# Miniprotein binders against q9h3h3, part 90

Target 1, 235 residues: q9h3h3
Amino acid sequence: EDGFTAEHLAAEAMAADMDPWLVFDARTTPATELDAWLAKYPPSQVTRYGDPGSPNSEPVGWIAVYGQGYSPNSGDVQGLQAAWEALQTSGRPITPGTLRQLAITHHVLSGKWLMHLAPGFKLDHAWAGIARAVVEGQLQVAKVSPRAKEGGRQVICVYTDDFTDRLGVLEADSAIRAAGIKCLLTYKPDVYTYLGIYRANRWHLCPTLYESRFQLGGSARGSRVLDRANNVELT
Key: E = the ipSAE of ESMFold2; O = the ipSAE of OpenDDE; V2 = 0.75 times the mean of E and O plus 0.25 times the DockQ between their complexes.

## First folded at step 9 (miniprotein)

Design d66 (at its last look DockQ between E and O 0.85; V2 from the best seeds 0.70)
Fold by ESMFold2-Fast, scan of step 9:
Structure d66 (fold): chain B 235 residues (1-235), chain A 103 residues (1-103)
Amino acid sequence: as target 1 above (235 residues)
Amino acid sequence: GSRELRKEVRELILKAWLLVFKAVELAEKGDYEEAIEVLEQAAELFRDAAELAERAGDPELAIRALEMAAWVLEYIARLLERQGKPEQARKAKEEAEEIKRKE
């Protein structure tokens, strides 16, 4: 990924986090209301800054669905950042293993599968499939970006609790594929995001741990998953 | 109008975040002086965004923008400590605390 694009996407995500979210929370809202909510707020029509012609008159940062079992835990992000700064000044080697250990120590374990789609029917259809999987309990949490002014691609993020739990990460991939998603997926731990690590980093760390490609034909798994960091096929 | 203010607030916030990421890159390279200068600009933009958000009738965004300004000032303080400037670091921390109290 181009460094400039990665920086700008990260900045947009941070800005979006500061604005209100449109949330379907299955912990407090009956599942029977999901279809009406999805029809009211298709991500291709929800605008980032609000528009009289869109479903929202006010700015929206993210459109999200929380599963019944969702229990947010961001860990100790401040402690993680302090430890990372100490590591940088210590002269110790900075490796994926060192970062993994910092994430574990500070309980900053969440990560996400990402997919990028152009605004339109395919985006709305993909989001609806993901949202239903979350409400039905096959996935825990997901969010999608609203439409930007210029109509650039939008992102769907599907979260898992623990990026070090490979089985959990792969189960999420399978659930995404079972929902009918056929585009490229990449998996990124949130620890890299909190530390400002993206493609253009000086330690040559790969913030993308996995990629998933749809497998045409009779594959029981529906996808091929590659461990990007170690260059090893897992499926 | 209010719509123009809403857009301007988001533009300031986006610009502030781009400067934060630029400063992180500079700090990673050991360019602490330049990183601090860029972070000072980012803090000003977050404070300007908070003022405009309040005027636009968005107090929640104003509070979050002030929280980010305080966070940036705390980061500046840590970089100042790494440069051996504890008195300037203390003043930056005090500014951050003052902002948090006014939330």
Scores: ipSAE 0.698, ipTM 0.890, lowest interface PAE 0.9, mean pLDDT 87
Fold by ESMFold2, look of step 10:
Structure d66 (fold): chain B 235 residues (1-235), chain A 103 residues (1-103)
Amino acid sequence: as target 1 above (235 residues)
Amino acid sequence: GSRELRKEVRELILKAWLLVFKAVELAEKGDYEEAIEVLEQAAELFRDAAELAERAGDPELAIRALEMAAWVLEYIARLLERQGKPEQARKAKEEAEEIKRKE
């Protein structure tokens, strides 16, 4: 990925955040309705702008599933952004520890496992497995991008509530693998997203903390997880 | 048609976000004057998107676009303060407040 491509994808995500979402909310919707909803709105067929012939007639920014225990808490994003701007003028060095402390101080602790898949059965099957895991309580919240252009890849985001809780992040990886997901996963804290840190940067910050690769003969989780910041294998 | 207008609104919003990211890069390089000029363009695009969204029958998107325009003006104000231009910063903050009240 080059700098322009990463920034363009980030801008598309910010724009999508502003549009309506298609949501299955387990807090208010019976779990028995999930399979019908998944069949009606496969992410490979839901279009960004509600193209003719799509299951959605209106624009859709994201397709999401909220679990029973989902409690939205984005934290103090405004304070985080202001503190970040102040730090850039302070003369103090900016390190991954700096961002970690900002995230803790402002309670912007969420992060997400990401997977990128082409439109089609593999994407729709992966999403269905993730959505079931959320409704069953193994995961808390997930979203998937709609189809925006032919040949373009789509992204599934599976959220965790605290990127500093390594065990919790690894438990989410395990739940994703138990849902039958075998593709590469990358983990990114939301703090980097809110601060616009998406590419190689002057601070040498790496917004991808972990990579997870499926292992047939691996751990009980069925994956090999690499800590990208320290180049240390965790499993 | 209304569907085509709604697509056009989203194209304006995407362009506005691209300008915001460009301005962040400029500010990181210390080019605050150019960053502010680019942010002023982004704020204008968000306001244009809100106006067009209202005409397209999408008032919820119009509200969100105005919220982003206000946020951009607040960012401009912070950059103006760092340049030692507090009166211009105050005007940008007042403009942001005016946008929020018109919701």
Scores: ipSAE 0.582, ipTM 0.846, lowest interface PAE 1.2, mean pLDDT 87
Fold by OpenDDE base, look of step 10:
Structure d66 (fold): chain B 235 residues (1-235), chain A 103 residues (1-103)
Amino acid sequence: as target 1 above (235 residues)
Amino acid sequence: GSRELRKEVRELILKAWLLVFKAVELAEKGDYEEAIEVLEQAAELFRDAAELAERAGDPELAIRALEMAAWVLEYIARLLERQGKPEQARKAKEEAEEIKRKE
């Protein structure tokens, strides 16, 4: 994906964040209702703009599932942005370590595993597996993009609380794999999004920290995870 | 009808975000003047989206669009400060605060 494609997808995501979400909240809704909710709102059929014949009559930005332990905490994003701007004007070198320290200082630590799937049964099945894992407490929170216009892939985002906690990131990968998902996964910290660090940024920072590839017959995790910042395999 | 208006609102919002991302890239390159011009266009699109959302019967989306307009104006203010234009930066901040008070 070229820089333009990445920016377009980011703009679509930001626009989607402004629309209502279809949410299953396991904190307030019995787990026994999940299957009925999944059947009512399959991601491949839920349309971004509430098209005629879709399960939703109104626009939907995201479909989401919140686990029992989910607590929304975005940290000090404004303080983070101010510190980032001051750093850019200082002429100091900017490294992945610099961003990590900024994230820690301002408590902006969330990150997500991302997977892109074509609309259809495989997407809906993958989403159902993730939603169950969230409700069962193996994952904390996940969202999936609704169906857009013809030919677009949908994205599933599986969040972790702390991108600096390597074990937590790897546990989430394991839970995703246990749910039967075999596609490529990429992990991105939210701090990179808040700071506008995309592909081809002037500091040559890679916005993807980890890549997970499914492995047949491998270790208990069923995946090979690459640390892209250090170019080291973690599994 | 209401559906067409809702679609138009979302098209404006998407265009505004595309402009924001373009402006971020320009600002990263040090092209602050052009970045500010692009952000001014983005802020206007968010305002237009808010007005249209009200007409569409979606006051919640209107509020969110105004919040984004205010955020863009605050970003313009920060870029103006970097350009050594503190008086213009102050005006942009005041405009952002005026939007927030109307929400």
Scores: ipSAE 0.721, ipTM 0.923, lowest interface PAE 0.5, mean pLDDT 89
ESMFold2 (binder alone), look of step 10: mean pLDDT 87; pTM 0.866

Design d7
Fold by ESMFold2-Fast, scan of step 9:
Structure d7 (fold): chain B 235 residues (1-235), chain A 103 residues (1-103)
Amino acid sequence: as target 1 above (235 residues)
Amino acid sequence: GSKELRKEVRELILKAWLLVFKAVELAEKGDYEEAIEVLEQAAELFRDAAELAERAGDPELAIRALEMAAWVLEYIARLLEKQGKPEQARKAKEEAEEIKRKE
């Protein structure tokens, strides 16, 4: 994608993180309440800055569902950033492997499967499926962007707690597919976001670690997953 | 607070983040001096957003904006250290810590 567009989307996501979130928290709320909450806050209708015609009168950054076992851990982001800057001056090679080690050292391990969908019924249906999977324990946590004023696609992010745990990343993909999602998915470690690594960079790093494509009669998991860093098909 | 003030706060925050990402790109290229100038503008925008958020009746957003201003100042300090300016870096760190103490 265009570098300028990627930068603007990243800035919008960071700004959204700072605004209030509409959260269904399965750690404190009975699962039986989920369907009513989903009906009240369909992401195609929730507006970013609040609108008289929308379910929200106030700004909303994200609509999120926390699983019963969800335990947030952002790691040491400040230490990560300092170490990254030291690495740049060290003369050591900057590769996916060295970034992985940096993330492990500072426990900045979360990552997410991303899907982009146009506002409408298909987005709301996809989000409902993901939210149910989170509340039922097949996924840990997910969020979806609210509707922007001048259209554009909305994003659903499905998080895993450790991008270095390949099995966990693949299990999340399987759960997304089991929820009925058929669109392209891409997986990004949060470490890339914190370090400002976009598609185009001087180290030729790809911030997308995995790509998942739906296969109607394909793999046993319902999808084909490509490891972009090693150019290896995992399924 | 008015809806117009709350919109203005979000516009300042978005502008601040755009400057942060611009500074990251400049730092990647080794343009530390320009990156620091851009980050100083970002820190000012986060501070302005915090003041406006308070006036708009949004103290939670004000706190988050101040936290981001402190984070930007810490980033400035690290870039100053890379330039061999440890005294200026220390001042930036002290300013960040002062913001953290006041939130």
Scores: ipSAE 0.580, ipTM 0.867, lowest interface PAE 1.3, mean pLDDT 87

Design d8
Fold by ESMFold2-Fast, scan of step 9:
Structure d8 (fold): chain B 235 residues (1-235), chain A 103 residues (1-103)
Amino acid sequence: as target 1 above (235 residues)
Amino acid sequence: GSYELRKEVRELILKAWLLVFKAVELAEKGDYEEAIEVLEQAAELFRDAAELAERAGDPELAIRALEMAAWVLEYIARLLEKQGKPEQARKAKEEAEEIKRKE
C-alpha cells in the first residue's frame, strides 16, 4: 500500500507542477504583507480545481513561499536521465553512491523535507510557521499542496539546495522544529523523483535519506534524526 | 460547465502520470514490452488532455500536456533502443518531434 501511496502522491505532485502556483515571493514582496497573504490563502481552504466558494476561482497546483535568496536550479535533468539509462546497461553496480555521483555530475542536488497533515487548523498553523521561517531567512523555499480530495492529507515540502550537504539538511530540520512543527518528517532528494525511484525498486535503493521525529525534553535540536539508508542514528 | 471541463482535464493528466509511474516500475523490472504499452496509453491521455485544455480556453496547459506527450514518446524510444529496436525507436522519436512542431 505504501508503494501505491507514494506513486499516487508523486503523480499528484507532477500534475500539480503543470498548473499555476500561488506564490508569496519575498524577493519582490515586503515581509509585512505575509500575514495578510496567509490569512487570504490558508492551504486547508485553497482548492486544487478552483471549487466554488474557495479563495481561488482558478486551479492551483501549489501554494509556495520563496525566500529572498531563492534561485531555482533543477540542474541538468536530461543529462541525468541519459546517464541513468547508460548506468543501467553498463554492468556497474547501482548503489546510493553511484546515484549520488550521477546527481553531483549533473548538478541535480535539491531535496526536501516532507510532512503530511490533514486539512484543518493544524495544517494552516504549520504552514504559517514554515512560511514565516522562509521569509525571515531560516529556510530557503517551501510549498504546500492545495485541498484536492475530501479527507485526503496535504503535503508541505521544505527544500534545501544540496542533499549531499548533510549539515545543511540537518539545519533545515532544526529550523522546521524551531517553527513549532512536531510531526514526522522525511527527507527525499529530487534526483530520486526525476529517475522515478520510489519504494519497491529492484536495486533496493531507499529514496528517503532521513527521518526526523520530534522529541520532547530531548536533544538541543528538538528532534531525533535517523539516516534511513544506513540505519544510523545521527542525533 | 467551465468548472467540470477544468476538472476533467486535470483528471486526464493525473491518469497519464499514474501510467507513467506504472511504466517506470515495469521498466525497472525489465518488462519493456509492457512498459511501452502503458507509456503509449499515457501519451494518448496527455494528447487528449491537451485537446480538451485547448477547448476549455487554457492554451498554456495544452502546450505543457503536449510537451509531456512528446517526453513520453522519447522515453518509449529509449526503451526500444534498450531492446535493440532502433527503427521502432526512430519512429517514436519522429512522432515526438511532430508533436513538438505542432506546438
Scores: ipSAE 0.676, ipTM 0.891, lowest interface PAE 0.9, mean pLDDT 87

Design d9 (at its last look DockQ between E and O 0.72; V2 from the best seeds 0.00; counts 0 for: pae E 1.8 > 1.5)
Fold by ESMFold2, look of step 10:
Structure d9 (fold): chain B 235 residues (1-235), chain A 103 residues (1-103)
Amino acid sequence: as target 1 above (235 residues)
Amino acid sequence: GSRELKKEVRELILKAWLLVFKAVELAEKGDYEEAIEVLEQAAELFRDAAELAERAGDPELAIRALEMAAWVLEYIARLLEKQGKPEQARKAKEEAEEIKRKE
């Protein structure tokens, strides 16, 4: 049961961040090499710790694809963390609006769409579609976890530059769907990650800002995207 | 052997991160002195992981573990400021900078 706590999952992710990543970087690698790279390192076969018989002989924290226009900018994370700590002692209420304003003030605006899939060809196919969308410029950067335990789900993260830019977030959802992905997507701003706000917390903050559900409802095809804070459908 | 040492390094790192999250909870409750004690343990574990990673032939992980130790010291400094101990906070920041300067 301890393996299901949000703190343990967060600690595992932080440890994975410290290991080497397998990266296809479109800024330095020809796009024509992508398909061979995807075939060599399917996420269902790349192991977290370099198990015998894996494509990787050493531990891998994440598998990632960087788009041609990728320019990392985490913003003022140290200032954000300091302001957050000051806010906690101020006696002022802490709300989703307060967190949004901190993120804006410190330019920590990135966020990510998340999807969870079991290991196998379905995961590898989804990852390949996302990776191609990144290299072709429809998405900016994505990563996927390697296989850590038999039967365990893996996560694909698709990043966007600015969680406050609703249009940009919805465009990323559309690009993910165009890659043939039909599973549930959830969107989490990175500000929650940098402040250690994962799920249960004393401020009742919900780090999931949006949910996207694939739907062939009515006479039209498309995503239904729900704003979790306001319980409002955006599409 | 070397493979077993590399696994031990990663266990130390996981334990260090669990201590960091524990310290965050203590600091949120205002238990700054206890949070700092827990963070000092986390920083020690990150430094231990770095030393063991070098012995295991994993210098990239050793560097990253030292960077995390420095980050923990910076967090300790921020908590010391909240306790009204700015001289101790400056010393923690200086220790963090010393770790960052090592090659």
Scores: ipSAE 0.414, ipTM 0.786, lowest interface PAE 1.8, mean pLDDT 85
Fold by OpenDDE base, look of step 10:
Structure d9 (fold): chain B 235 residues (1-235), chain A 103 residues (1-103)
Amino acid sequence: as target 1 above (235 residues)
Amino acid sequence: GSRELKKEVRELILKAWLLVFKAVELAEKGDYEEAIEVLEQAAELFRDAAELAERAGDPELAIRALEMAAWVLEYIARLLEKQGKPEQARKAKEEAEEIKRKE
């Protein structure tokens, strides 16, 4: 993906964050209602702008599911950005370790597994599996992008509370695989998004920390996870 | 109708974000003057989006668009400080705070 394409997708995501979300909140809604909600709002049919004939009449930014243990915590994003600007001005070397330390200091620790799927049955089925895993407490929170353009891919994001907790990141991968997801997964910390660390950044920082590939007949995990920063297989 | 206005609001917001990302890239290269010009355009698009959102009957989106305009102005202020233009930076901060008080 060309740097321009990555920036365009990021701009679309930021614009989507400003619109209302369709949310199933397991903290307030009985789990027994999930199947009806999934049937009402299949991601392949929910449209970004509320097109005629779609399940939504109004614009939707994201479709999301919140687990019972979900607590929104964004940390000190403003303090993080100020510290990042000061660091850039200092001329000090910037490494993945530097970003990790900034994230810890400002409590901006969230990250997400990402998967890109074409609209249709496979996407809706994948989303249903993820949504169930969230409601069952195997995952904390997930979101999926609505249908924006004809033939455009949709993204499912599965969050973890701490990108520095390797075990937690790996457990989320296992839960995603257990839900029947077989596509490529990439893991990205939110701190990289907040700091504008995209492809082709001047510090040559990789915005993807982990990559998960499905493996048939492998370990009970059903995936191979690569640490992209260190180029080491973790499983 | 209302739907067309709602779509136009989202198009303005998307354009504004595209400009923000372009400006970030320019600022990373040290092209602060051009980055500021691009951010000024982004701030204006967020303001236009806010006005249009009010007309479309979406005051919540209008508030969010104004919040983004204020954020862009604060970013402009930081870049102006890096250029050694503290008076212009102060004016940008004051404008951002004026927007926040109207929310």
Scores: ipSAE 0.737, ipTM 0.928, lowest interface PAE 0.5, mean pLDDT 89
Fold by ESMFold2-Fast, scan of step 9:
Structure d9 (fold): chain B 235 residues (1-235), chain A 103 residues (1-103)
Amino acid sequence: as target 1 above (235 residues)
Amino acid sequence: GSRELKKEVRELILKAWLLVFKAVELAEKGDYEEAIEVLEQAAELFRDAAELAERAGDPELAIRALEMAAWVLEYIARLLEKQGKPEQARKAKEEAEEIKRKE
């Protein structure tokens, strides 16, 4: 029912990446068309395989919104993988710091805030808020998974271009919170995915780098953001 | 019909990725021979998925599935190099290049 085995979730995400995406691209589409697009393709109703009665007739891997300034850059993934192989063979300690250095050297810097929600109105409302923030320029790009046939949670991914840029990571968190999102958020650098750090691993590395918890503090609202690798409070 | 065939393609792709991640776990433990066997099965599934995707009228997915088969063969080659088997690694790389050449 939950489908939460880490390797199964990773396999499902990789399979989904290979299928067509439903994209609202703010680089080529006027912002005034967003509300109609969101109404046509709510993630609680878009099905993974284009089931009868869903708004999609064909399989959909992801539903995505690209910001006006979005420019994808995956860095040197091949160089990263070669360096990772050399590091493992060297016998040197594998730590969050050494992974960070590999990522910087090879410019594999993107990462994402993740949130998991059950299908329904709350998911659709959260996605609409995130999508508007992307089109308005507060976020760069986001995607959400379609509905699985057997049910289970759906995931919203909100990308930043540099996981080492703490201000950028915090600005994305702030924009997510401003959209009304109050659930736990976890942040994963894409380098972790490329190197197989998506589950419990031999090196005992946490598979996520940052976490954000919603908190009310007196008259102000905010979130507590923790760098889990360095055990440092960022807010 | 076409819709049932498209679903079958996706089921093969998911099975292939599950084998890839199983092989990653085996390789992490140093079980290179077992990892290679699992990856060979994954490459076959990606090839089967590509053939079925063509029959389903989805040539773009067929190309992506073949690219993944080639990627898996290159991963096999790297594990063979770790085992000190450069000739077998070269053969795996040649198979990957043949797939890429066909586009």
Scores: ipSAE 0.694, ipTM 0.901, lowest interface PAE 0.9, mean pLDDT 87
ESMFold2 (binder alone), look of step 10: mean pLDDT 87; pTM 0.866

Design h20 (at its last look DockQ between E and O 0.18; V2 from the best seeds 0.00; counts 0 for: pae E 16.8 > 1.5, pTM E .728 < .8, placed apart)
Fold by OpenDDE base, look of step 17:
Structure h20 (fold): chain B 235 residues (1-235), chain A 82 residues (1-82)
Amino acid sequence: as target 1 above (235 residues)
Amino acid sequence: SETIEVTVTEETSPEEVAEEIVKALEEGAEKVRLTAYGREAIERALEAIIIVAKRLGRKFRITVTIEEEDGKVKYIITISLE
């Protein structure tokens, strides 16, 4: 039991993002190689630290698939954080509208659909479906967390370029459902992550903007999407 | 000596975790053990500890054990009052 400072823990969280990613990049790799790559690196078997017998010998932060149209753009995250600190110091009211405006001003508009699945066949199958949808151009980019030693659920993140583009968010939901995913999906803007806004925060802000539930025999989209902020069904 | 266990998830706010820690310590817990799985959970746990430190104004001993359970990084943070 070594006493680690809060700084050390923050450093470990940062180190996980700095660890190598296993990436299939459809911009540089033929789509015909996807099946072999998925078979080589099933998410349920890829371990965070490269355990003996795992497909990876080195630590892996994320497993990711980049589509042909993928262009990384994080916006002005530093400017966003500075503006957020200034806003907190001002004592002005903080609302979802305030966060939306900050995101727009600093061009931090990315968001993601999240699904949590237990390690195993269902996870690997879900990931394979998502990866194929990315390579086929139905989705832009997705990542999945590696298996942790402690077990627990792994997360698949499917990104959209703009959380303020409702149509784009809904199209991504439809593509995920078309890939055979039936679990609950939640949509979270990255701005909430960058600003450290989690559930039950002091401002009572909900970090989840949308919720998607699978619906059998329902709309052409195969899901019902709820706007959590307004408590309105969008589909 | 009663160790109170608090699980930090991606759904738990730092403020809620902080309240649980403070409550446990005020109720006479010798140690509070936070279990956090993954990066987001550990970030929340750290924020919670900062809130607790500010609220109680006391020195804490923080022990962090990094375990790997089923391929995930498990952060076990043990908080005790000095």
Scores: ipSAE 0.025, ipTM 0.299, lowest interface PAE 6.4, mean pLDDT 84
Fold by ESMFold2-Fast, scan of step 9:
Structure h20 (fold): chain B 235 residues (1-235), chain A 82 residues (1-82)
Amino acid sequence: as target 1 above (235 residues)
Amino acid sequence: SETIEVTVTEETSPEEVAEEIVKALEEGAEKVRLTAYGREAIERALEAIIIVAKRLGRKFRITVTIEEEDGKVKYIITISLE
């Protein structure tokens, strides 16, 4: 559907992760400095590789905000990748349950709510709302992609520390909605990203566990959440 | 238009809650409303919903209202057939 190969998507993700990040770290920076930082680095204007007229002259992989209580733990990604290669060689079935078990065994538990927005005021406004929620403690950590040279939509990623903690995933969705976000959200565990499993994959796995849609004016207030793994609609 | 109320606690079996939900809906209840206060109770309620999804041979809809009180979250989960 997206047309990219898993190898190209993995290479792009690795390059972005390894290039410098612009970070507002609430663990070491006063919250009062956030508004000035957001004004200096609006994601619609920060370019992926730097150029004249952008806020950056050098490459930027991600623009991120770390909450005061944020404690990163990516788990044993190397062990996960080795176990994945062994699984593929073994001929054993590759299912959502098998990947979940590999992630648990290697403590690769983080996941993220994703939103895709076109460059412009709406993106910058959405990012500012998310960043404030992180600094105020309603969310733990978030990042947004810089503007690509080809154009296209940018992505905001809002992380939770454990994709198997359904309550934590749903609480993050509620906090995103409380920040004023009304666009479509999808939730993806990082284990799928580390293993190079995207929308088009040979195992026909859906890397999206949850989908959230904003609902206004109904008897139910807030968002409708679909659990893709179990085919259950939460509203 | 009957709504069946169920309170889920940290002592509640997800399997027993799931059976109660399925039975109520099969016997003609319009809605089943679960109330769960605190992380452990909420996790058990969510586990029950997954069991219900696997047992029912038809689609059902879930509406979740989240409230925060005294440093703990409260889930009000309403289940109905589609």
Scores: ipSAE 0.000, ipTM 0.218, lowest interface PAE 19.1, mean pLDDT 80
Fold by ESMFold2, look of step 17:
Structure h20 (fold): chain B 235 residues (1-235), chain A 82 residues (1-82)
Amino acid sequence: as target 1 above (235 residues)
Amino acid sequence: SETIEVTVTEETSPEEVAEEIVKALEEGAEKVRLTAYGREAIERALEAIIIVAKRLGRKFRITVTIEEEDGKVKYIITISLE
């Protein structure tokens, strides 16, 4: 056994606080300040709790860049969650199609490309490229996790505003690749995050909608993108 | 003596982490240690543990350490084969 029950661990999780974010907001900060900010706060050196020798003195939950045209719109998340509970008790089947319709109905359409990288130069370089793409208007918003004290991979999240707009999602993939990113990318609609649906869920839903693998001399976009829901290559 | 470190966040796939845990243990790692901060990350870590239990099919040892650092809660979950 794990030494604790799931109920006990869930109760302890409810007591946890979220740490503040470090944000470069292009809507209020000149683009010429970005390089200095990136040099001050590389994600491989920004620590979760502000350890001695780190550039941050306060705990950090996420490091984020908001683009000049970023217009936050999470949609009707509360209505989505209520409808989700009603759906679960209705006896109707829960399928990717019903999740998609629920997201559309409540205007919770955002999603994100995810990449996982070990701390170090490769992570910091990838983040810098993504951050510049956001400030230059090729992407809307991105965030990266800080370095945990014990180590492990960190995650960069690159958001898109409509997971049902397949071409828009693929254009974001292309912008990420243009920033020099060659690692595996996976795409998760925010509806799955808001509803707490992960890969091994009771409904056997796949929260990863797309996978993108970099391919030299491949598709016009320089990546090979698989639609996980239909097992179809898009590129 | 070899310990594999994994950081879990709110965007982490529990199944991918579980696959990494099982693979690491089967390849000879003595321990795998998960670190999670915040409510959503902890939930992801718990789900990964459940998946490992179902997939490993062998008896294994899990320890959970809860630390308070600067007023915040951190979960450290260590997994090893028996």
Scores: ipSAE 0.000, ipTM 0.250, lowest interface PAE 16.8, mean pLDDT 79
ESMFold2 (binder alone), look of step 17: mean pLDDT 84; pTM 0.799

